# VH-VL binders against Alsin (ALS2), part 1

No score or structure here was measured in a lab: all are predicted.

Target 1, 196 residues: Alsin (ALS2), of Homo sapiens (Human) (q96q42r690to885)
Amino acid sequence: GYIASLHELATTERRFYSKLSDIKSQILRPLLSLENLGTTTTVQLLQEVASRFSKLCYLIGQHGASLSSFLHGVKEARSLVILKHSSLFLDSYTEYCTSITNFLVMGGFQLLAKPAIDFLNKNQELLQDLSEVNDENTQLMEILNTLFFLPIRRLHNYAKVLLKLATCFEVASPEYQKLQDSSSCYECLALHLGRK
Below, numbering starts at 1 at the first letter of every chain, in headers, positions and changes, except where a header shows other numbers; antibody chains aren't numbered by Kabat.
F, E and O are the ipSAE of ESMFold2-Fast, ESMFold2 and OpenDDE, as the mean of both directions, binder to target and target to binder. V2 is 0.75 times the mean of E and O plus 0.25 times the DockQ between their complexes.
[cut] marks letters that were taken out.
The coordinates of atoms that the task and the answers printed are left out; those that the model quotes come from them. Centres of patches stay.

## First folded at step 6 (VH-VL; from d06 with heavy chain S30R D56G, light chain K54R)

Design g3
Fold by ESMFold2, look of step 7:
Structure g3 (fold): chain C 196 residues (1-196), chain A 119 residues (1-119), chain B 111 residues (1-111)
Amino acid sequence: as target 1 above (196 residues)
Amino acid sequence: EVQLVESGAEVKKPGSSVKVSCKASGGTFRDYAISWVRQAPGQGPEWMGGIIPIFGTAKYAPKFQGRVTITADDFAGTVYMELSSLRSEDTAMYYCARESYWGDYFDYWGKGTTVTVSS
Amino acid sequence: QSVLTQPPSVSAAPGQKVTISCSGSSSNIGDNYVSWYQQLPGTAPKLLIYDNNRRPSGIPDRFSGSKSGTSATLGITGLQTGDEANYYCGTWDSSLSAGYVFGGGTKLTVL
């Protein structure tokens, strides 16, 4: 039902925040603190990825906190921040995808300097765990690609939860239409970004 | 270039209140944490509190809890700070500052606005 | 009254090196990232160092930062007259309800 779907959104948002927070704290911040990361261009692109990743992490963390408060108050669907300010969520994911795409088309992680590559190799088991890749034969660069494209899956999950919320209302209702339209927007973006 | 612009300088009597605003030019900041930081003459900065406009819940430094109200218009992205029960010790430069998404530091600062509380 | 302690002043000749210390506790500098701000006379503070030791774009590499335990240090080499300013360390304090704290400041004089 409605309340169960709200709890699902809150629970999965907190779990996703925890994963992004771990990636930021255990991988990105230590990596960017190294003195020699590579060429100026490569470093600038990596810094942009880290910046956009951190924006997502912060947005999702604050959203998770706001959902906890939301569940203890008046629970009107149209007051959900993910609906009310959906363009900011969608734009944040688009900006992130642009940053990682720009980094990868310019050579990506393979162009980092030796200290950065050594750091990533030293942390390969952590990277594999965070990326949820189960194949022990997976190459480091594939693990990194999987890890940094995990946010596309989250957009699909938003679409699914919003559709579940919609089914709690009559098809002719304005609540159903708004939730269904929003679900479609998140799904369309997920498909679009998956093609890049 | 993003610029933060505070409302104009104020001269106030003790016991009154002041309300200042902060807007961004050249960008938006409604999904950023926007803080108010004051600096009395000859002193270091003091963080007063902050808000993320789209989420609407303010946080306050313990020293200012109860005297400061920080609010925002979540679509316009304007943030406001109101300080009540003014004393001469509240005479200071008041800045709005934007917190970076990367870490917990302030990457953009307004030029500040003076609040003078005169006897 | 500042929870982060800095020396009130420091001075050195042009071309020399200077360091500015910032001392705190486990709940602030110990557990959190340190930033440094430069404040030229009559201006707002400006970010100089973040994440203990990183420089924003436009900050020359003669500015450096480090952290050890509950103490942080700002280093300035090749000192110039334009470096004459107040310098503040800053960090979040875990013992507060999401509170940010600044040092009392260090006035750098170039003689």
Scores: ipSAE 0.552, ipTM 0.811, lowest interface PAE 2.0, mean pLDDT 88
Fold by OpenDDE, look of step 6:
Structure g3 (fold): chain C 196 residues (1-196), chain A 119 residues (1-119), chain B 111 residues (1-111)
Amino acid sequence: as target 1 above (196 residues)
Amino acid sequence: EVQLVESGAEVKKPGSSVKVSCKASGGTFRDYAISWVRQAPGQGPEWMGGIIPIFGTAKYAPKFQGRVTITADDFAGTVYMELSSLRSEDTAMYYCARESYWGDYFDYWGKGTTVTVSS
Amino acid sequence: QSVLTQPPSVSAAPGQKVTISCSGSSSNIGDNYVSWYQQLPGTAPKLLIYDNNRRPSGIPDRFSGSKSGTSATLGITGLQTGDEANYYCGTWDSSLSAGYVFGGGTKLTVL
């Protein structure tokens, strides 16, 4: 039902935030603190990725928190933040993906292999845990790549939950149409970003 | 360039209320947390609370809980701080500041609004 | 009075190095990243250091930050007359309902 779907959204959002927060605090920030990470350009690109990642993390965290309040209120679908402010979410994900793509085009995480190898080896288990990569043969750079593409997965989840919510309304209702349209936008973006 | 533009100086009597505004320019700040920080003469800054406009939920420092109200007009890109039951000790410079997405610091500050409480 | 403790004043001659300490507790400096702000007379605070030791763009490398345990330190080398200002440390405090806290401030005088 409607309420159940909202609870699912809230719960999964908080869980996702926790994961992103761990990535930010235990991987990204320490990584950025390393000296001699590479050329100025490489470092700048990584900083951009980090900035955009942090923004997403922040947004998702706040969204999770707001959903708790939402669940205690009137719970009107039109007031759902991922619906009401869909453009902001979509833009943030797009910007993040763009930053990662730019970083990858210039060499990506392979550029960090040498300067960050000790750090990455030290945190290999954590990286595997956060990325949910269980194959021991997976290279660390690949794990990092997987890790930083995790946010795209959440777009699919948004699309799914919005569809679930839509089913709770009359097909002819404005709520149904808005939820369907928004779901399509999230799914479309997820598909496009996932191909990169 | 990111700028936070605050409303003009205020002179208020004890017991009254003051409402200060902070408008963001040079970009969209709807998804940024805007905090209010005051500074009494000769004292250090004091965090009062903050809000993220798109979420509309404000957080307050315990000291000001119940006496301060922070709101946002998302469309106007403006954040407001209302302080009620003013006292002489509320005389201070009131700054709005943008909280970084990293969540640990304020990267941009307004020029401040002087609020004077006197009988 | 302030949650974070700073020396009220420090002074040095031009070209010298100064350090400003910031002492807190586990719930603030211990658990969170420290930022430093410079406030010139008659101006708003300006971000000087973030994430314990990072400099925003435009801040010269003669400014540095460090954190150890429940204490943070701001270092200024090659002191210039223009550095005369009040300096504040700041961080979030987990014990204060996630409130942000500042130090009492340190007045830096360039002799």
Scores: ipSAE 0.734, ipTM 0.903, lowest interface PAE 0.7, mean pLDDT 93

## First folded at step 9 (VH-VL; from i4 with heavy chain T57S, light chain N32K)

Design j7
Fold by OpenDDE, fold request of step 14:
Structure j7 (fold): chain C 196 residues (1-196), chain A 119 residues (1-119), chain B 111 residues (1-111)
Amino acid sequence: as target 1 above (196 residues)
Amino acid sequence: EVQLVESGAEVKKPGSSVKVSCKASGGTFRDYAISWVRQAPGQGPEWMGGIIPIFGSAKYAPKFQGRVTITADDFAGTVYMELSSLRSEDTAMYYCARESYWGDYFDYWGKGTTVTVSS
Amino acid sequence: QSVLTQPPSVSAAPGQKVTISCSGSSSNIGEKYVSWYQQLPGTAPKLLIYDNKRRPSGIPDRFSGSKSGTSATLGITGLQTGDEANYYCGTWDSSLSAGYVFGGGTKLTVL
């Protein structure tokens, strides 16, 4: 039902935040603190990726927290933040993906491989845990790449939950249409960004 | 360049309230945390609280809890700070500041609003 | 009175080096990243250092930051007259309901 779907959104949002927070604090930030990471350009690109990642992490965390208040209130669909402010969420994800793409195009991972190898080796188990990659043959840089794209997965979840919420309204209702349209936007973006 | 524009100087009587506004020039910071920081004459800055407009929930420093209210008008793209039960000790420059992507520091500051509390 | 402690003033001649200390506790500097702000006379604070030692764009490499334990340090080399200002350290404090705290400030005088 409607309430159950909202609770699911809240629970999964908090869980996802926890994971992103761990990535930010235990991988990205320490990585940025390493000396001799590469050229100024490479470092700047990495910093941009990390900053955008941090923003998403922050937004998701705050969203999870705000949902608690939402669940104790009137719980109007139109007031749901991912619906009401869908454009801001979508833009944030787009900007983040752009940062990753720029980093990749410039050969950021290749350039980072050598200076970060000791750090990655020391944190191999953590990287595997966070990425849920169980294949020991997977290169650590590939795992890092997987982590960078992890936030995009949440867009699919938003799309799913919005569709579930839509089914709780009459097809002819404005609530149904808005929820469905928003769901489509999230899914479309997820697919687009997933191709990168 | 990002600029935070604050409302004009205020002169208030003890016991009254003051409401200061903050708006980004050329845009909005709806998805950023906006904090209020005050600075009394000859003293250092003091964090009062903050809000993320899209979420509407504000956090406050314990010192100001119950006396300060931080709100956001999404339509106006403006953040407000209201301080009630004003005292002479509340005489200060009041800054709005944007929190960074990381949320660990303030990367942009307004020019400040002078609030003078005097009988 | 401030949660973070700074020396009230430091001074040096142009071209010289100065350091400004910032001491806190385990609940703030000990576990959080430290930032530094420069405040010129009659102006708002400006971000000078973030994440203990990183410089924002536009900040010259004459400014440096470091952190050890529950203390942070701002370093300024090649002092210029324009560096005369108040400097504040800041960080989040987990013991104060996740509030942000500043140092008392250090007035830098260029002799």
Scores: ipSAE 0.659, ipTM 0.885, lowest interface PAE 0.8, mean pLDDT 93
Fold by ESMFold2, fold request of step 14:
Structure j7 (fold): chain C 196 residues (1-196), chain A 119 residues (1-119), chain B 111 residues (1-111)
Amino acid sequence: as target 1 above (196 residues)
Amino acid sequence: EVQLVESGAEVKKPGSSVKVSCKASGGTFRDYAISWVRQAPGQGPEWMGGIIPIFGSAKYAPKFQGRVTITADDFAGTVYMELSSLRSEDTAMYYCARESYWGDYFDYWGKGTTVTVSS
Amino acid sequence: QSVLTQPPSVSAAPGQKVTISCSGSSSNIGEKYVSWYQQLPGTAPKLLIYDNKRRPSGIPDRFSGSKSGTSATLGITGLQTGDEANYYCGTWDSSLSAGYVFGGGTKLTVL
């Protein structure tokens, strides 16, 4: 049901926030504190990735907190922030994915200077754990790719949960239409970004 | 370029309240944390609290808890700060400032608005 | 009464170097990132340094930052008369008085 789906959204959002927060604090901030990261262009692109990642992390954390409060209130579907302000969520994910694809197209992590590569190699077990890669023989660059594209998988989860919420309403209701339309937007974005 | 614009300067009597608004020109900031920071003459800045308009929950510095109310217009991204029970010590420049998502710093500041408390 | 303490003033001649200290505690500088702000006369504060030592775009490399324990330092080399301003450190504080805290400020005079 409706309440169970809301709890699923809240629980998985907090878990996703914890993952993003760990990536930011344990990987991105230490990496960007290194004195020599590479060429000006490569560093600029990495800084943009970090900036957009941090916006997602902040948005997701605040969303998780708001869902906890929402579950103790009247639980009216139209007041869900992910539904009411879906364009902001979609735009934030799009901006992040644009930043990571721009970085990777220009050579990505392989063009970082030796101190940065050394940092990433030293932390390969942590990167693997954070990325949830199941094959322990996976190469560093594949681990990094999986890790920084985790937000695409979250979009699919949003689409799934929103559809579950929609099925709790009559098909003709405004709630059903808004939830289904929003679910479709998140799924469409996930598929579009996943192709890149 | 984003610019933060506070409402105009105010002269208020002790014991009254003041309400100041803040909005962005050249954009919106409804998904950013917008803080109020005051600065009394000759003193350093003092963080009062902040709000994220789309989430609607305000946070307050303990010193101002109970005297300050921060609210927002959800879609417009306009933020309001109301300070009650005004005293002469509340005479200051009041800034709105946008918190960066990255480093817990304020990357955009308004020009400030003066609140003067006198009889 | 400032949670973060700074010297009230510093001065040096053009071309020289100056440092400005900021002292805090384990609940702020000790565990949080420090930022520095410049406030020219009659203006709002402007970000100079974030993440202890990083410069935003447009800030020249003669501005530097560092952090050790519960103290932070802003360094300015090649002093110019246009650097005369008040300088504030800032950071989050995780203690019961949680929130963003600023230093009391340091007035830099270039003479």
Scores: ipSAE 0.516, ipTM 0.795, lowest interface PAE 2.0, mean pLDDT 87
Fold by ESMFold2, fold request of step 14:
Structure j7 (fold): chain C 196 residues (1-196), chain A 119 residues (1-119), chain B 111 residues (1-111)
Amino acid sequence: as target 1 above (196 residues)
Amino acid sequence: EVQLVESGAEVKKPGSSVKVSCKASGGTFRDYAISWVRQAPGQGPEWMGGIIPIFGSAKYAPKFQGRVTITADDFAGTVYMELSSLRSEDTAMYYCARESYWGDYFDYWGKGTTVTVSS
Amino acid sequence: QSVLTQPPSVSAAPGQKVTISCSGSSSNIGEKYVSWYQQLPGTAPKLLIYDNKRRPSGIPDRFSGSKSGTSATLGITGLQTGDEANYYCGTWDSSLSAGYVFGGGTKLTVL
């Protein structure tokens, strides 16, 4: 039911936050601390990716914390931040996807300087574990692509759990309509961004 | 560029309360953590606490727990700090500051507002 | 007294080099990133260094940062009279329920 779906949202948000936090702390922050990353354009694009990734990581971590507090309170659906401020979450994911797409179109990780490529190669086992890629023959660049598109996959999960929450209300209710509309927005965005 | 603007200076009596506001003029910040930092004359800065407007829950430094209340208007992105039971040692410059998403630091600061507790 | 310890003052002549230390503990500098802030007279603090050693855009490379163990250092070379300011280190501290802490400050005088 409703409470079970809220626990699902909270639990999966905590797991997703843990994943993003590890990517930021173990990959992005060490990578960006290197003195030589590449050309000015490539570095600026990577810094934009890191900035937007960090925003998602922060918002998702705070969202997970707010859900824990929410589960001990009144639990009114209209107070859910992901519903009440859905446009902000959707915009944050769109900005991130734009940043990673811009970086990749301009050459992406392949154009980083040797110290950065060496760092990524040295950490290939960690990257594979974080990305949950099963094929151990997967090339580094494919692992990186899978890893940095994980946030787009999360949008599908939001759509699914919001729909589950919606089914706990009567179809004619304002709660159902708000949750269903929000679920549709997350799914539509996920499909749109998945084509990039 | 993001600019943070605190409300105007205040002169208060001991035992009263003061409420200071903070707004942004150079972008949206209602999804950023906004902190209050004070600086007494001749002293270093002290972090008082902070809030993310859309999430609405505040964190407080232990020194100020119980005397400070930080709130926000989550759609306007306006942040408020209320300090109660004022004493002369609360005379200070009060800044709002924005936390960076990238790291654990404050990348933008307001100009500050003076609170003077007199007599 | 501040959780992070800085010398109260340092001085040097124009063109010279100065360092400012910041000493903390394992619950702050030892496990967290350190930032440095410059406060010119009559102004708000301004971010000078983040992530221990990185400079924001517009900060000249004569400002540098480093960290070793539970201590951090701000370096300033080619001193200019405009560098006269108070300098503060800052970081999060896990022993204070993730509270933010600043150093007590170091007054830099350019003679």
Scores: ipSAE 0.587, ipTM 0.821, lowest interface PAE 1.9, mean pLDDT 88
Fold by OpenDDE, fold request of step 14:
Order: structure tokens, then sequence, then C-alpha cells
Structure j7 (fold): chain C 196 residues (1-196), chain A 119 residues (1-119), chain B 111 residues (1-111)
């Protein structure tokens, strides 16, 4: 039902925030604190990725918190932040993915393999846990790729939840149409980014 | 370049209220947290509270809870801080500041709004 | 009265090194990243150091930050007359309703 779907959104958003927060605090920030990470370009690209990641993390965290409040008040679909401010969410995800793409085009995490190898090896278990990669034979760079593409998965989840919410309204209702349209936007973006 | 533009100086009587505004120039802070920090003469900065406009959720320092109200106008791209029941001790420079992407520090500051409370 | 404790003042001659300490507790400096702000006379605070030791663009490498336990330190080498200002440490405090806290400030005088 409608309420159940909202609870699902809230719960999963908080969990996702927790994961992103861990990535930010335990991987990205320490990584950026390392000396001699590589060329100036490499460092700048990584900083951009980290910055955009952090923004997403912050946005998602605040969204999760707001959803908790939302669930205790009037639960109007039009007031749902991922719907009402879908453009901001989509833009933030797009910007993040753009930064990741730029980073990957220039060599990606392979650029960090040598300068950050000790750090990455030291945190291999953590990286595996965060990325949910259980295969011990998976290369660290692949794990990092998986890890930093996790936000794309969340876009799919937004689309799914919004669609579920839409089904709670009459097809001819404006709520249904708005939710469905928004769902499509999130899904479209997810698919587009997933191809990269 | 992002700039935070604050409203002009205020002179208020004890017991009255003051409302200070902060607007972003050269960008938007709708999805950023904007905090209010005041600084009394000869003292250090003091965090009052903050808001993220798109969420409308404001948080306050315990010291100001119940006396300060932070709001946002998304359309105007403006954040407001209203402080009620003014007293002489509220005489200070009031800054709006933007939290960074990391959410752990303030990367942009307004020039401040002087609020003077006197009989 | 400030949650974070700083020395009220420090002074040194041009070219010398100064350090400014910032002491807190486990709920703030112990858990969170520390930032430093420089406030020149008659101006708003300016971000000087973030994430304990990182410098924003435009901040010279004469400024450094470090953190250990529940204490943070700002270092300034090659002191210049233009460095005369108030310096504040700041961080979030999990025990104060997740509020931001500042130090009492340190007045740096260049002799």
Amino acid sequence: as target 1 above (196 residues)
Amino acid sequence: EVQLVESGAEVKKPGSSVKVSCKASGGTFRDYAISWVRQAPGQGPEWMGGIIPIFGSAKYAPKFQGRVTITADDFAGTVYMELSSLRSEDTAMYYCARESYWGDYFDYWGKGTTVTVSS
Amino acid sequence: QSVLTQPPSVSAAPGQKVTISCSGSSSNIGEKYVSWYQQLPGTAPKLLIYDNKRRPSGIPDRFSGSKSGTSATLGITGLQTGDEANYYCGTWDSSLSAGYVFGGGTKLTVL
C-alpha cells in the first residue's frame, strides 16, 4: 500500500545513506588525505568525484531524515521531495556520474592503484563489505568501480517506489501521472548511466 | 562565484523581534544547508541553527530553541532567521553561512548583519 | 564558555612559527573533522583549514592543521603581518543536538 511504500522508501534511504556515509568517511576522505596520490590531474578528478559523492551522500541523508518527518505528518504525494524536487535529485546524480565518467575516461581507479595501493590493500575487506562483493578473486579496482556505481542502483529504487506509489492512485488522477512521469525520469537516468 | 547577500543593519528595542535574510547570488543554495552564526562584540562565533531549503527542515542550537525561527523561500532563493524576545545580549553580527558538500564546515559566508538591541 | 578551548592570544615576530591549540571532547573533535577559520578585523570568518589538515584553494601552505585525539592544532609558519587576526576552530558536536561549535578564538599578534 501507499504507507508501506513510503516506509520502504524511508528505510531504504536511511540504509543507503549509512552505506554512502561509510564510503565517504572511511574510503574517500582518507584516500584524499594521502600524499602523492598522483598527478595534479588525477587528484583533481578524484576530488571532483569525492565532492559530488559527498553531495549525494548529504542529500540522501537529509532526504532520509525528512522522510521520517514526512511519515509523521500529512503524507501528500505532491510533497514527496523526490517528486517535488526531482530535478535537483536528477541533476545531483547526473553530476556525480559525470564526474565518475570523466575520472574513468582518464584511467579511473587504475590511476590510484600504485599511489594508494597500501591503503586499498589495508581496506580490502571493508571495500568488499561496502560493495557487497564476496568473490575474493575480484580485483580491488573492480570493487571500487562497483562501489562508486552504487548510486545508480538507488535511482532504480526511486523509480520502483514511485511507481508503486502511483498504483495507489486512480489512473486518471494527477497524482498518478506525476508519480509515473517522475518514475520514468529516474529509470531513464539510471538506464542511461548504467550503460556507461 | 557564490555569494551570500544579507539584509541591512537592524536596530531593535528589547522584547521585539528581528528578521534577517540571506540570499544566494551567482548560484543557488536550495539543496545546501544554510546556517546562521552570530558573533557578539569581542566574542567568538556562535552557531544558532540551519536549514536546507528543499527539505524545509531547520535545526537549532539548544540555546536558541524556541526563540529563533529559520525559514526558507525556495522561489526567492532566500533563507530567513527570525529572533524574538530580543535582549541586549543579542546585540551581535549575524552571519549566514553555507555548509560545504561534506557537511562539516562552512565554505561561504555572508558579510554579516549587525543587529543592535538597545533601549 | 566555549565548547572548544583555545588560548586567548598568541604572538610572534615576522618569519616565525606559531601554533594555536584547540581542545575539545570525544563528542566533537574526537569524532568529527575540525575546521579553522581566519577572521581579519572587520570581516567575516574565512575558511582556512578543513578536514583537520586540508587547505582550500588560495590558502598558502604556511598554514597547516593537525588533529590528535580530542585536540587540534593550527600551525602558521613564516608569519606575516597580514596574518594578524582572530582564529577559530570549529566542528560539529554530537552531544549538542548535532550542533556546530566554535572555539573561543585566538588573537594572533604579529610583533
Scores: ipSAE 0.672, ipTM 0.888, lowest interface PAE 0.8, mean pLDDT 93

Design j7
Fold by OpenDDE, fold request of step 14:
Structure j7 (fold): chain C 196 residues (1-196), chain A 119 residues (1-119), chain B 111 residues (1-111)
Amino acid sequence: as target 1 above (196 residues)
Amino acid sequence: EVQLVESGAEVKKPGSSVKVSCKASGGTFRDYAISWVRQAPGQGPEWMGGIIPIFGSAKYAPKFQGRVTITADDFAGTVYMELSSLRSEDTAMYYCARESYWGDYFDYWGKGTTVTVSS
Amino acid sequence: QSVLTQPPSVSAAPGQKVTISCSGSSSNIGEKYVSWYQQLPGTAPKLLIYDNKRRPSGIPDRFSGSKSGTSATLGITGLQTGDEANYYCGTWDSSLSAGYVFGGGTKLTVL
């Protein structure tokens, strides 16, 4: 039902935030604290990725928190943040995915200096856990690639949840149409970004 | 250039209320946390609270809980801070500041709004 | 009284090095990243150092930050007359309902 779907959104959002927060705190921030990361261009691209990632993480975290409050108040569909401010979410995800794609196209993590590579190798098990990669034979670079594209899965989840919410309203209702349209937007973006 | 533009100076009597505004210029702060920080003469800054406009829920420092109200017009990109039951001790410069996306510091500050409480 | 403790004042001649300490507790400096702010007379605070030791764009490398345990330190080398200002450390405190806390400030005088 409607309430159940909202709880699902809230719970999964908080879980997703936890994952992103761990990536930020245990991987990105320590990585960026290294004195020698590589060439100026590589570092700049990485910093952009980290910046966009951090912003996304921040947004998701606050969204999760707000959903908790939302569930204790009037649960008006039109007031749902991912619906009301869908453009901001879509833009944030787009900007992040663009940054990571650019970074990878330019050589990605392979161009990092030895200390950075050593750091990533040292934390390979953690990276594998965070990326939910089950194959132990997966190479580090593939793990990293999977890890930093995790946000795309969340876009699909938004689309699914919004669609579930839509089904709780009459087809002719404004709520139904808005939720369905928004769902389509999230799904479309996910598909677009998933092409890599 | 990212700027936070605050409203003009205020002179208030004890017991009254003051409402200060902070508007984003040169960008959007709708999805950023905007905090209010005041500084009394000769003292250090003091965090009062903050809000993220798109979420509408504000957080407050315990010291100001119940006396301060922070609101936002997310469409206009304006954040407001209202302080009630003003006292002489509330005489201070009131800054709005943007919380970084990293969440650990304030990267942009307004120029401040002077609030003077005098009988 | 500020949650974070700083020396009230420090002074040095141009070209010299100064350090400003910031002492806190486990619930703030011990757990969180520390930031430093420079406030010139009659102006708003300006971010000087973030994440304990990182410099924003435009901040010269003669400014440095470090953190150890529940204490943080701001270092300024090659002191210039334009550095005369108040300096504040700041961080979040988990024991104060996730509120942000500042130091009492240090007035730097360039002799």
Scores: ipSAE 0.728, ipTM 0.900, lowest interface PAE 0.7, mean pLDDT 94
Fold by ESMFold2, fold request of step 14:
Structure j7 (fold): chain C 196 residues (1-196), chain A 119 residues (1-119), chain B 111 residues (1-111)
Amino acid sequence: as target 1 above (196 residues)
Amino acid sequence: EVQLVESGAEVKKPGSSVKVSCKASGGTFRDYAISWVRQAPGQGPEWMGGIIPIFGSAKYAPKFQGRVTITADDFAGTVYMELSSLRSEDTAMYYCARESYWGDYFDYWGKGTTVTVSS
Amino acid sequence: QSVLTQPPSVSAAPGQKVTISCSGSSSNIGEKYVSWYQQLPGTAPKLLIYDNKRRPSGIPDRFSGSKSGTSATLGITGLQTGDEANYYCGTWDSSLSAGYVFGGGTKLTVL
């Protein structure tokens, strides 16, 4: 039902926030504090990735907190922030995907200076745990790619949960149409960004 | 470039209330945390609280809990601060400031607005 | 009575180096990132240092920051008369319901 699907959204959002928060605090902030990261262009691209990642992390954390409050309050579907302000969520994911794609196209993590590569190698077990890669023999660069594309996978989950919420309303209702339209927008964006 | 603009200066009597607004231009700022920070003459800044317009719930510094109300128009991105039961020690510059997504700091500040409490 | 303690004033001649200390506790500087703000006379504060030691774009490298334990330090070398300002440290404090706290400020006089 409706309440169960709201709990699913809240629980998975908080879990996703915890993952992003750990990536930011344990990987991105220490990495960007190193004295020498690489060429000016590579560093600028990585800084843009970090900026957009941090925006997503903040937005998702606040969304998770608002869902916890929402579950104790009115619970009106129209007031869900992910519906009411969907363009901000969609834009934030698009901006992030653009930043990571630009960074990777220009050579990505392998172009970082030795101190940065050493940091990443020393933390390979942590990176593997955070990325949820099953194979212990997976190469560092593949682990990093998986890790930094986790946010794009979340878009599919939003689409799925929003569709579940929609089925709790009559198909002729404005709630159903709004939820289904939003689900379609998240799925369409996920497919578009996944092609990169 | 983000520009934050507070509403105009106010002169108020003790015991009254004041409501100050903050607007930004140059893009979407309604998904940023916007804080109110005051600074009495000759004193350091003092964080009062903040809000993210699209989420609508405010945080308050304990010192101001119960006296300050921070609200927002989530689509316009305008933020309001209302301080009640004004005293002469509330005479200060009041700034709105934007919290950075990266860290726990304020990267953009308005020019500030003066609230004077005088009998 | 400020949660973050700074010396009230420091002074030095042009060209010299000065440091400004900020003393806090385990609930703030000890576990959180420290920022520094410059406030020129008659203006709003401006971010000078974040993440303990990083400079925003446009801040000269003669400004530096560091943190050790529950204390933070702002360093300024090659002092200029235009550096005459108030300087504030700032950080979040978990003991105050995660509220943001500023130091009381340090007035830098360039003589």
Scores: ipSAE 0.583, ipTM 0.818, lowest interface PAE 1.8, mean pLDDT 87

